# Ledger of designs, part 94: VHH binders against p49116

Target 1, 238 residues: p49116
Amino acid sequence: EGPLLSDTHVTFKLTMPSPMPEYLNVHYICESASRLLFLSMHWARSIPAFQALGQDCNTSLVRACWNELFTLGLAQCAQVMSLSTILAAIVNHLQNSIQEDKLSGDRIKQVMEHIWKLQEFCNSMAKLDIDGYEYAYLKAIVLFSPDHPGLTSTSQIEKFQEKAQMELQDYVQKTYSEDTYRLARILVRLPALRLMSSNITEELFFTGLIGNVSIDSIIPYILKMETAEYNGQITGAS
Below, E stands for the ipSAE of ESMFold2; O stands for the ipSAE of OpenDDE; V2 stands for 0.75 times the mean of E and O plus 0.25 times the DockQ between their complexes.

## First folded at step 6 (VHH)

Design j3 (framework vhh_ozoralizumab_d1; at its last look DockQ between E and O 0.48; V2 from the best seeds 0.00; counts 0 for: pae E 4.1 > 2)
Fold by ESMFold2, look of step 6:
Structure j3 (fold): chain B 238 residues (1-238), chain A 121 residues (1-121)
Amino acid sequence: as target 1 above (238 residues)
Amino acid sequence: EVQLVESGGGLVQPGGSLRLSCAASGFTFSDYWMYWVRQAPGKGLEWVSEINYGGSSTKYPDSVKGRFTISRDNAKNTLYLQMNSLRPEDTAVYYCARSPLSEQFLKGDYRGQGTLVTVSS
């Protein structure tokens, strides 16, 4: 049996594309986001419990939750990514689109609300000073969600989620023993992830990667990607 | 060695039909979702269909929905694209692929060399 996650699953280091352009552009944003997505997928598939579920179940889980995992990754890596700078550049681009009548007002409102919700989520996680172990367990809780329609093995998925919850509780009690309510404050942040639209995340961060297809349609490929190519995507090495 | 070999392209009049085939080798074909992508002259790659492991789920963009049908035969390691009601804007090189990702993010043999489809009066 053993623990759901080991110390090797806590490591989550994002390396940004180099060099940093003077003005952010679509290619830099898309490569940065792609590295985070691939890092998140590599993380998920390295978990023995995830490996044990089989490829159809693995694919279904990640397709259902990739945007939540990605959003947790954005919060975890917000400083390394200079996420506030990226979002400011996107907002400036949207404002230019309004002035040139390139987008509908309703669409722009949807996108701006999403950006605000994302910023608020990342700020709330930073205020709690969530550490790498806590992020790893939160990602596992999100990954092993048994409530998605069409899943097989939901009993086993639920057991893995409960194990992630127990390991998070144990970690918080040992590491933050003086903070009685830390676990509760951390867990109440998870529902905000459901406010994030995968459609808008794709438009903000992934147009250069996916063209006219959705991320959930390429997840099976990302999960089967050879380890060397996978690592090349998350480090930028050729 | 991973190989994907497309065939069945050619010249056809608007309203016509073509059936593309893709012979797969060098990997366990049934373990992969498969895709058709295309590249029109002077344009980037466009995803045109997807099919899951067993063929029970397919997807299409609005530009081809209702006209194109993807299918697979896992016993023969072959992917198909039936293209009906063809239009001049369907003119492109069509690729059988294990991924619709842009070339910037691909580091392996995930697409074939393609087959040209020309739709012209």
Scores: ipSAE 0.318, ipTM 0.690, lowest interface PAE 4.1, mean pLDDT 86
Fold by OpenDDE, look of step 6:
Structure j3 (fold): chain B 238 residues (1-238), chain A 121 residues (1-121)
Amino acid sequence: as target 1 above (238 residues)
Amino acid sequence: EVQLVESGGGLVQPGGSLRLSCAASGFTFSDYWMYWVRQAPGKGLEWVSEINYGGSSTKYPDSVKGRFTISRDNAKNTLYLQMNSLRPEDTAVYYCARSPLSEQFLKGDYRGQGTLVTVSS
């Protein structure tokens, strides 16, 4: 029985759309987000344990945790994405909608709080200076979560999650031996992911998609896409 | 080359039924969730049905739930849509697709040319 993750799973390089527009429009944001989503999904499918669960089960897992994986990806790729600029642009677009009285006060609050939570989460991860290995293991822990409703093979999923946790522990002990509580500090960030709404994430980053279509509905397609094809596959509405 | 060919459309009276078929080729049919989407005149693309790899799970929007039934035969590489209790508002071009997204958002050959369904008295 080999390790859950290898060094190949540590690489997580996001390529942004080029050129960057002077004004970050909805199209750019959506395309950037889509690329991250594709990268995250393709990362998942590159894990042998993920494939071992079978097509139905692994698809269900991704459907259950895509928002968490995506959020971890945002944190990991925050600099490359210029996430702060993207979020500012999103807020600006939101302000336009507010001025047009298209949103209720409650909805505005929800969306703004979500943006705040995203920013805080990413900032907290940056503050912790999470490295590529730690991100890989955290994503694995999130991916192989057995506590989502409707999952099959939960015992096997749990085993994979435990393996991810153990490997993370070993890595942290080896790499950060002087920081006894680093593992705990890292793991305590994970609950924040569960507080984030996938629906609001969709609204913020994937606006322009067909109104009655969710990310859940396109995940099976994404998982079957060729890795070389995800760049520029999805274009945002402009 | 990915190919999806819809058939079975036509003119039907309100309350009538139609069965659409989609012949898939050029890809491993069983590896894809499949969808029916429709576009009514002057309207955008609308998702109307979803089916998983083996056909054990299906989803419908409220607009067609209880009236439409999606199914698939992976051995025949064929997708079906049974439409019952048809209404004038169901009038649209119906597409078989590997994704529910419109072509403006997703590049590639992921849906067919469509078949026209007209519900009129």
Scores: ipSAE 0.597, ipTM 0.807, lowest interface PAE 1.0, mean pLDDT 92
ESMFold2 (binder alone), look of step 6: mean pLDDT 82; pTM 0.836

Design k1 (framework vhh_7qbe_3; also named ka49; at its last look DockQ between E and O 0.95; V2 from the best seeds 0.00; counts 0 for: pae O 2.2 > 2)
Fold by OpenDDE, look of step 8:
Structure k1 (fold): chain B 238 residues (1-238), chain A 119 residues (1-119)
Amino acid sequence: as target 1 above (238 residues)
Amino acid sequence: QLQLVESGGGLVQAGGSLRLSCTASGSDYAMGWFRQGPGKEREFVASISRSGGYTYYADSVKGRFTISRDNAKNTLYLQMNSLKSEDTAVYYCAADKWGRYLSPSYDYWGKGTRVTVSS
């Protein structure tokens, strides 16, 4: 029974579409988001404990937490993605929709609040200077959450979450020994993820790419996708 | 691969000041300064987190040296005050790809810049 995560799980490198357009269009945003989503899902798949849960259970986990994983990914890759620029572009796109009276005032407010929450969360993580190891463990804690409805093997999931928490604790104690309360500061950020709507995230980042298909419905496909196929998508796509 | 280029080294009198710079090809890294004196092993000097919110110093330079960074310019700095002869060394810029400002080892290194403190 080795550690839940290894150094291989710490690596989380997002490759952005190239070239970057002068104006970030919907296609670029969606492609960028898709790459992050795929990276996040394949990261989860690379964890032996995740595989040990079985296909049905691990699919259910990802369906339950994909938005949280994606958001952590946004925070982790915020600089590489130029997330602020992406979010600004999304807002601009929304403004066009507003002018066309396609959205209600309440919906506009809801979407703008969501964007604010995303930015605030990413800023807060940046202020904490979360490192790659910490992100990996946080993602694991989020992934192996037993409190989602409809999950099987909840005892095993809980065990994996506890293991992730323990390993994070050990890492922080070892690496940041002079910062006694760092673990607590890091963990206290996780509740913010649960305040974010997966539906709104889907609308903001994936509208125009997946059409009427939900992220929930494509998750099984992504999880079954071969790494080579994923890499092919990166190299073959614009 | 991240490229690091140090500058600002030179000759200075004891008690004087010097400011080193390190230009990086990216800013998404925790960064640090190391130094290697004559006949000595390379030693840690100072480190700074990706955002600059956290810093750490070797005891030998604490209170005299200040590490800072400008991410907009992709530049790391080391302000060295009250320099001593024992500060004479080649100073190296380093970066950690996983964002650990207290990393046991750094992944990327510059070629170094020489600092000589005369008595």
Scores: ipSAE 0.140, ipTM 0.616, lowest interface PAE 2.2, mean pLDDT 90
Fold by ESMFold2, look of step 6:
Structure k1 (fold): chain B 238 residues (1-238), chain A 119 residues (1-119)
Amino acid sequence: as target 1 above (238 residues)
Amino acid sequence: QLQLVESGGGLVQAGGSLRLSCTASGSDYAMGWFRQGPGKEREFVASISRSGGYTYYADSVKGRFTISRDNAKNTLYLQMNSLKSEDTAVYYCAADKWGRYLSPSYDYWGKGTRVTVSS
C-alpha cells in the first residue's frame, strides 16, 4: 500500500516578497499570506491519498480545514515570514482604530484575542522545535479529518488519518528515541488549531483578496489550477 | 548554499579547555558537531535544536563538552573541557535543513578546525 507521505511532501519552502518594506502594509501582508495559502493547497493536492478521494471530496475537505493548514504553515514558516513583526503591525493598526474610535471595542477585543492565541500557538511549536517531517504528518492529520459535516467517504478519510498518525508515531519513536514524551507533547498542541477562526484569519491576512470574496468560495478554483500557475501564485510572479 | 565556518581550534594540554565556534550564513537549522581523528571515521560529538532547547551528546564527551548556540549571531559553540588525547581530531560543524535535533544525516558541512591535545 505504501507510505502516506514521501520525502517530496516534507519540503515546504516559502519565498517572501522582496524586499521587505520599511513599513509593513496591507499589500505585503496579503501577498505573503497568499503565497503561504497557495503553497499549502499545492502541498495537499500533491498527496496521492488526497487525489484518490475525488474532486468533490477534495473541495469539501479543504474548505473544512484550510484555516488549520494555514495556521500550521504560519507556525512552520514564522521565522521566514517575520510573523511576529507582521502581527505587531496589525496590532498597532487596531490600537490606532481604538484611539480614533473607528471600530467596535467588542470586535477589536475578539480580533486581539485571536492574535494572542495565534502567537501562543506559534511560540509553543517553536519551543518544541517541531521538524519538517513532523509538520508534514501534522498537516496530514489535520487534512484527513473525518469529523467535518457534509463529508463523503468518511471511512476512507479516517483510514488515511490513522495512517498519518501511525507514520508520525513511527517517525518520532525512531528519530527521537531518547525523548520519550515527544509524541505526546506534539499531539497536545493540535486542539489549539480548532480555536482559530477562519473569518478572523481572512480579516487579518486576506483583506481585499478577490474583492472580499471568502477563501471558501475560491477553493475549487485553487484546486483546479495547473502546476505552472500554482508556482506563479506561490512566488508572486506574473 | 548554507555556509558554515569553524574557528577556535588549536593546540591544548590534556586536561585543558578549548571553545570552538561555527558561524552560519543563515538560521533555522538544527546543528551539530562531528570529529574525525587520525586514521578514524568521522563520528558524532553533539547536536542542538534550532531554538537551543534540546541537546544530545555522544557518550565519549558527555559531561565534558557543552554545545550551545546564539541565534542572534548565527553562531554555534562547542565548549570542550577536561580534554583527553583521544579528543584530538578535526572538528566539523553540520546543519540539518529539516530541523531534527537528533538527525540521521546532515545537509551542510564546514571545512573543519583542528584540535590537538598534547599528552
Scores: ipSAE 0.538, ipTM 0.825, lowest interface PAE 2.1, mean pLDDT 88
Fold by ESMFold2-Fast, scan of step 7:
Structure k1 (fold): chain B 238 residues (1-238), chain A 119 residues (1-119)
Amino acid sequence: as target 1 above (238 residues)
Amino acid sequence: QLQLVESGGGLVQAGGSLRLSCTASGSDYAMGWFRQGPGKEREFVASISRSGGYTYYADSVKGRFTISRDNAKNTLYLQMNSLKSEDTAVYYCAADKWGRYLSPSYDYWGKGTRVTVSS
């Protein structure tokens, strides 16, 4: 009967690589994105309901939703990341690739459309002034999605998603009592996350990964890390 | 740790206007103004969201006070018009770390600036 999320789960503090380079490069973008991904997975793992589902279910859930969780994290941390500057640098690189005949125009168009959708999503979240509690519950709603193929324990996952939805509703009704339609404005933003291609997100933000390592392949290892290892990754401390 | 510094307080005659400012060491916060008059408890005056897209006012100041912000300057403003003797108070700037423009409890507070409205 206890709440799905505690105040500890509202805290979401991204520590950026320091110092920021004079010119943005693939290494800095990849390191920044990796820190956000690790922070997002560490956040998910800290939820007692998530832990209760067991390791196999946890891995399957995060593999299915990491792109949605990552995109919500980009929106939430847009100011800390200087996301608009990162996206502008990516766009500049892509436009230069067209001029150098290194990438097809059709592929560039597909990637540019993805960047536009991401920018539109982050701008909509910024205009709604989504607070830390709202972000935590939105992340929980996407994390506990029972509708991904191949999931086990779908009944329990659905119960946790419903609990997240109910707690978000209670929170918004109590905190923003004079804004009757706030919850509806927030929830209609969520389907857009399913329009973001995980393959294109991986190409834009994780190109600096060594070898042909996919995010899908590293998720089980990240989720199995000791707490001290997680803390080292998200803070960048030695 | 966020630092908040209020300024702009002073003596003004009833019916007059005054603009208060609050300079913050950061802008990624929902913010508000509170006041405390002599022998009274602290009361809410107005609040504003991170972007400035949402504002909320206490009934006692609606139509007379306007809250606004300049995020490029990390500055919050309170434009006070048609001032009344009852508006005499120390005015405090406050910030909510979670970005709630309707915060149940603010995390950071300034030391206040005094406003005296003479009849």
Scores: ipSAE 0.688, ipTM 0.871, lowest interface PAE 1.2, mean pLDDT 89
ESMFold2 (binder alone), look of step 6: mean pLDDT 85; pTM 0.870
OpenDDE, look of step 6: ipSAE 0.050; ipTM 0.588
ESMFold2, look of step 8: ipSAE 0.524; ipTM 0.821
ESMFold2 (binder alone), look of step 8: mean pLDDT 84; pTM 0.863

Design k2 (framework vhh_7qbe_3; at its last look DockQ between E and O 0.95; V2 from the best seeds 0.00; counts 0 for: pae E 2.5 > 2)
Fold by ESMFold2, look of step 6:
Structure k2 (fold): chain B 238 residues (1-238), chain A 119 residues (1-119)
Amino acid sequence: as target 1 above (238 residues)
Amino acid sequence: QLQLVESGGGLVQAGGSLRLSCTASGTDYAMGWFRQGPGKEREFVASISRSGGYTYYADSVKGRFTISRDNAKNTLYLQMNSLKSEDTAVYYCAADKWGRYLSTDYDYWGKGTRVTVSS
């Protein structure tokens, strides 16, 4: 009945492929995104409350929320990743696809609106100067969401989410006692995560992955992966 | 590890002004100024968030001191006006690796720069 998260869950260090190429390409973007995805899954798997839910519940939960965790990871690591540069490269590629008639106009509009929402979300988080503890609790709130369809053990998931919310509240009140409305300002950012499309995220960041493999389909294998394999995927070591 | 180098300390007369600088090797940190007067414990002076959008001051310096940062130059500043003899101290630059602009503990510290305010 200890805290939901410990200080080991606050550490979230992303390393980028090196060297950064002169021209950002699909392989660099996909490798960078893959490192963040595996870092995020490793983080989720390390939480004792997550482990306590059991393997089938864990898989269902991560399938439901991986895109929200990934998006929080993008915001947390936006400067290290040079995310604005990556998104600009993606926009340039989309403009070329329009000229070559490779995507429908409706699809391009959807993708551009998604990029805009992602940029706005990351900018809003940066303006709030969200700290590493706050990101850890926000990720936990997103991870332990009981309202996704098809979940079992939803009462236990809800209990863990409430604990994450309580710990965030206690942390913000203790650490930022002079900033009365900080918790409210932070929490109003979360609904934007539900507007992020996992399908479009895959298109933007994971096009270089194996053909038409969805992240949803590989999540069970990622969650079973040995620690050494995680470290290799997070750092790109072979 | 992050390197912090303070400069700008010196002797100044009461009522005068002085600006301290701290050069950092990175900008992904919330930062602050602390000071330690003769025979006293180190005390908080001011802090600033990673972006510079949030600042906080000890009551003893509010209205007289201004913390700021220039992230393009990786530099933190403390503008000290209306100096008093009780402001005499070694001033330390500090950084919090978790980005907490109201941290009680900081992870990285400079060597300090001495400020002496003569009456």
Scores: ipSAE 0.443, ipTM 0.767, lowest interface PAE 2.5, mean pLDDT 87
Fold by OpenDDE, look of step 6:
Structure k2 (fold): chain B 238 residues (1-238), chain A 119 residues (1-119)
Amino acid sequence: as target 1 above (238 residues)
Amino acid sequence: QLQLVESGGGLVQAGGSLRLSCTASGTDYAMGWFRQGPGKEREFVASISRSGGYTYYADSVKGRFTISRDNAKNTLYLQMNSLKSEDTAVYYCAADKWGRYLSTDYDYWGKGTRVTVSS
């Protein structure tokens, strides 16, 4: 059997909406997030092993891990997205809700903590200087996680995850042979992804665009979307 | 396309110091210095990660050379101390688009700056 990932899976280029407004509005933030989400999902779809799981299984898999993939995408694309600026803008927009007493104190705390966790995670990944290959493998490891409830073909998923892990290990050993503990430093960051609430992520990045529609419900449609359609939207909707 | 422009090369006496600079049109790259001496193959000198948190040096320059970067200025540096005649070479700046500070396949290269160390 061939490798799980090829060089084609390393490319992860996010195109931001243009032009960037002077003041980041909710629409710009949601559009940016949506593009990242689509890119992440279509990246997953481009993996032969992912396709081999079948439509039902791979849909379930993405439903289970989309938040983690999205978060890794945020980290990877933090610079091009100006993520810190986006997060600051999100906080500013939340101030309106706060001032209007639309949120409880506990909810405000939860949301602010989530934003902090996102920023911290992305900063940690930047500090580690994670490269494109490492991101690809980390995303694969997260994608092919067999420990989510309700999944079918868990044995096959586990095998794919192991393959991703092995390929990452080989890559790090080859590329960073002088950095003895790099693999461990990278992998130890993955648990932080499980601390992220998918619901809060959805609310922060997507509510302004999709309204009451859940990410969970649109995932099947995203996965069925033609790449050409996606690319057309990216280039045409700018 | 990323543009890289080296500067700071020149003539220096053995034991002397020199600081090279490389101006880049972007900062989201791992970067490195290479050199090619007369009649020699191009060889690795030093590399630095995107954030600057990781650096790596060839054994031949370890302890004498320091690679650094200022992302706010889009500039890569190579501080060269205790220079030897063997350090005479054209020095090239390089960038890796994948962010690999230990890259074996850099994507962008400068035109080089000449360093001559006299005995």
Scores: ipSAE 0.844, ipTM 0.927, lowest interface PAE 0.5, mean pLDDT 93
ESMFold2 (binder alone), look of step 6: mean pLDDT 83; pTM 0.854

Design k3 (framework vhh_7qbe_3; at its last look DockQ between E and O 0.92; V2 from the best seeds 0.00; counts 0 for: pae E 2.3 > 2)
Fold by OpenDDE, look of step 6:
Structure k3 (fold): chain B 238 residues (1-238), chain A 119 residues (1-119)
Amino acid sequence: as target 1 above (238 residues)
Amino acid sequence: QLQLVESGGGLVQAGGSLRLSCTASGSDYAMGWFRQGPGKEREFVASISRSGGYTYYADSVKGRFTISRDNAKNTLYLQMNSLKSEDTAVYYCAADQWGRYLSTDYDYWGKGTRVTVSS
């Protein structure tokens, strides 16, 4: 069979809302995050192997790993997003809640730690200078994770993950032959994704836009959205 | 489209030093230096990752040349020491949009700057 990923899957271009406001408001942050989420989901959908799993299975798969995909997307798009500025803005907005005593001390700690973990992860990925191909394969590896509870077709998912891993290995060997341990260095970053709470991510990036609606509940709709509709929305909103 | 403009080329005596610069209209690229000598094919000289954390050199220039970058200035540098007559070439700046510091298929190229090393 053919490769899991093609060159078409390497492209991951995020278009930010325009213009960027002088002060990053909640709406801008949520809109930016939503665009990244949509891009990530539609990227997954563009993979033939993902389609082959069927609608129910691939929906379940995305529900299980959307936070990891989103986080990898943040890392990949950190520069174009001005992620550090966004995170700083999020912290500033949280300060208002803190001042109003809307959050417990423990909750504040959890949220701040999560922001720290996100920043640290993205910094680590930048330090490693992960390229577009590597990001594509890493996303595929986390997408086709068979170890999430409740998944069907786990054998098939495992096969796809293995294929992603093999293709990444081949790519790194070919492209970075003089960097003997590069593959290991980039793979050891994946566990950090599992340390991050999807709930906190949702709260930080999406609550201002989707309100009480969960990312989990909207994933099926995102996956069914036509790419043309998505592109039109992005261009129209910019 | 990314624009690359090389500068710093010139005439230098063997054993001398020269520093090349490449100004880019953006900074989110892995970048590299190539050179083409008289009657020779274009050859790889050095490359650097987006963050500058990784560098790679051709064996022929290793220990003599240093590639670096200043992302705040969107500028790529090539410090060339202990220059030899064999280093005479037009030097080109190149950028890879995928961030591959060991790219074999760069997307953007400068027009080049000439370096001549006299005996």
Scores: ipSAE 0.833, ipTM 0.922, lowest interface PAE 0.5, mean pLDDT 93
Fold by ESMFold2, look of step 6:
Structure k3 (fold): chain B 238 residues (1-238), chain A 119 residues (1-119)
Amino acid sequence: as target 1 above (238 residues)
Amino acid sequence: QLQLVESGGGLVQAGGSLRLSCTASGSDYAMGWFRQGPGKEREFVASISRSGGYTYYADSVKGRFTISRDNAKNTLYLQMNSLKSEDTAVYYCAADQWGRYLSTDYDYWGKGTRVTVSS
């Protein structure tokens, strides 16, 4: 009956590994991405509506949408992460793999197209100057997506998504009343998230630390973690 | 805590120009200018988004004032042209930690710089 999100769900502070090396390496990139992933999972788990769906439904939702949440996080934190620099470093490593004939030509084209789409998405979000409240509501719309395959409780998930959409609409109209088309301009960016491949995201950002274990497979364990362990993963304090 | 320091205020004749600066101790904020004239409540002047791509102005200053920013230098500017006696005020720099460039409820404030426009 109350709001889907409160002001406590707007906070999204990413702490980068320190110091930033002169030349980025796989370890720095993977640690940075891991912190963002755990920050995103901590955010999702803190939402009362998410908690109310039950553990099986929660796991199914996060498995379905983790890459979209991660991508929104990349856009939100692009400046603090120096994302453009990270993507440039990845392209250089990819070019080395081409030189060494380690990847097929078709795979290379897929990965380069994905990097280009990711950069364009992040640039479009930056040009819109999406604020912290708007990001929180966009993440909620993505999290409570009832149209992913294999979900149960889809009617309740749809109701939560509609509530997130309504709260975003009310927020934008109150805060940006002079920008009549801001809501529409924001919402038309969301379909691009469905173009992001979770397996390519894993290859770009996570291969150095998790071996061949998929993020999808570890989601149940991440969602069961103790709060203190979450905070250690988010800040790198082990 | 974010520190905001205004500069560039002073005495100027009506019809003249001034450029205000606000140096921030960090970046990644939506920012704005407010002013408080003699015997008046503080009022909104102009705001600018985190990237600088969106600006908004109070009707009383449209066409005369230009807000801008240089994110590499963490500096916010207000170019004030065609100044009027009604523009006499203490001008405050403000920043919003959430990036809301049209909010009047800002989180961080400077101590202000005085602008006096003589007739």
Scores: ipSAE 0.487, ipTM 0.785, lowest interface PAE 2.3, mean pLDDT 87
ESMFold2 (binder alone), look of step 6: mean pLDDT 84; pTM 0.861

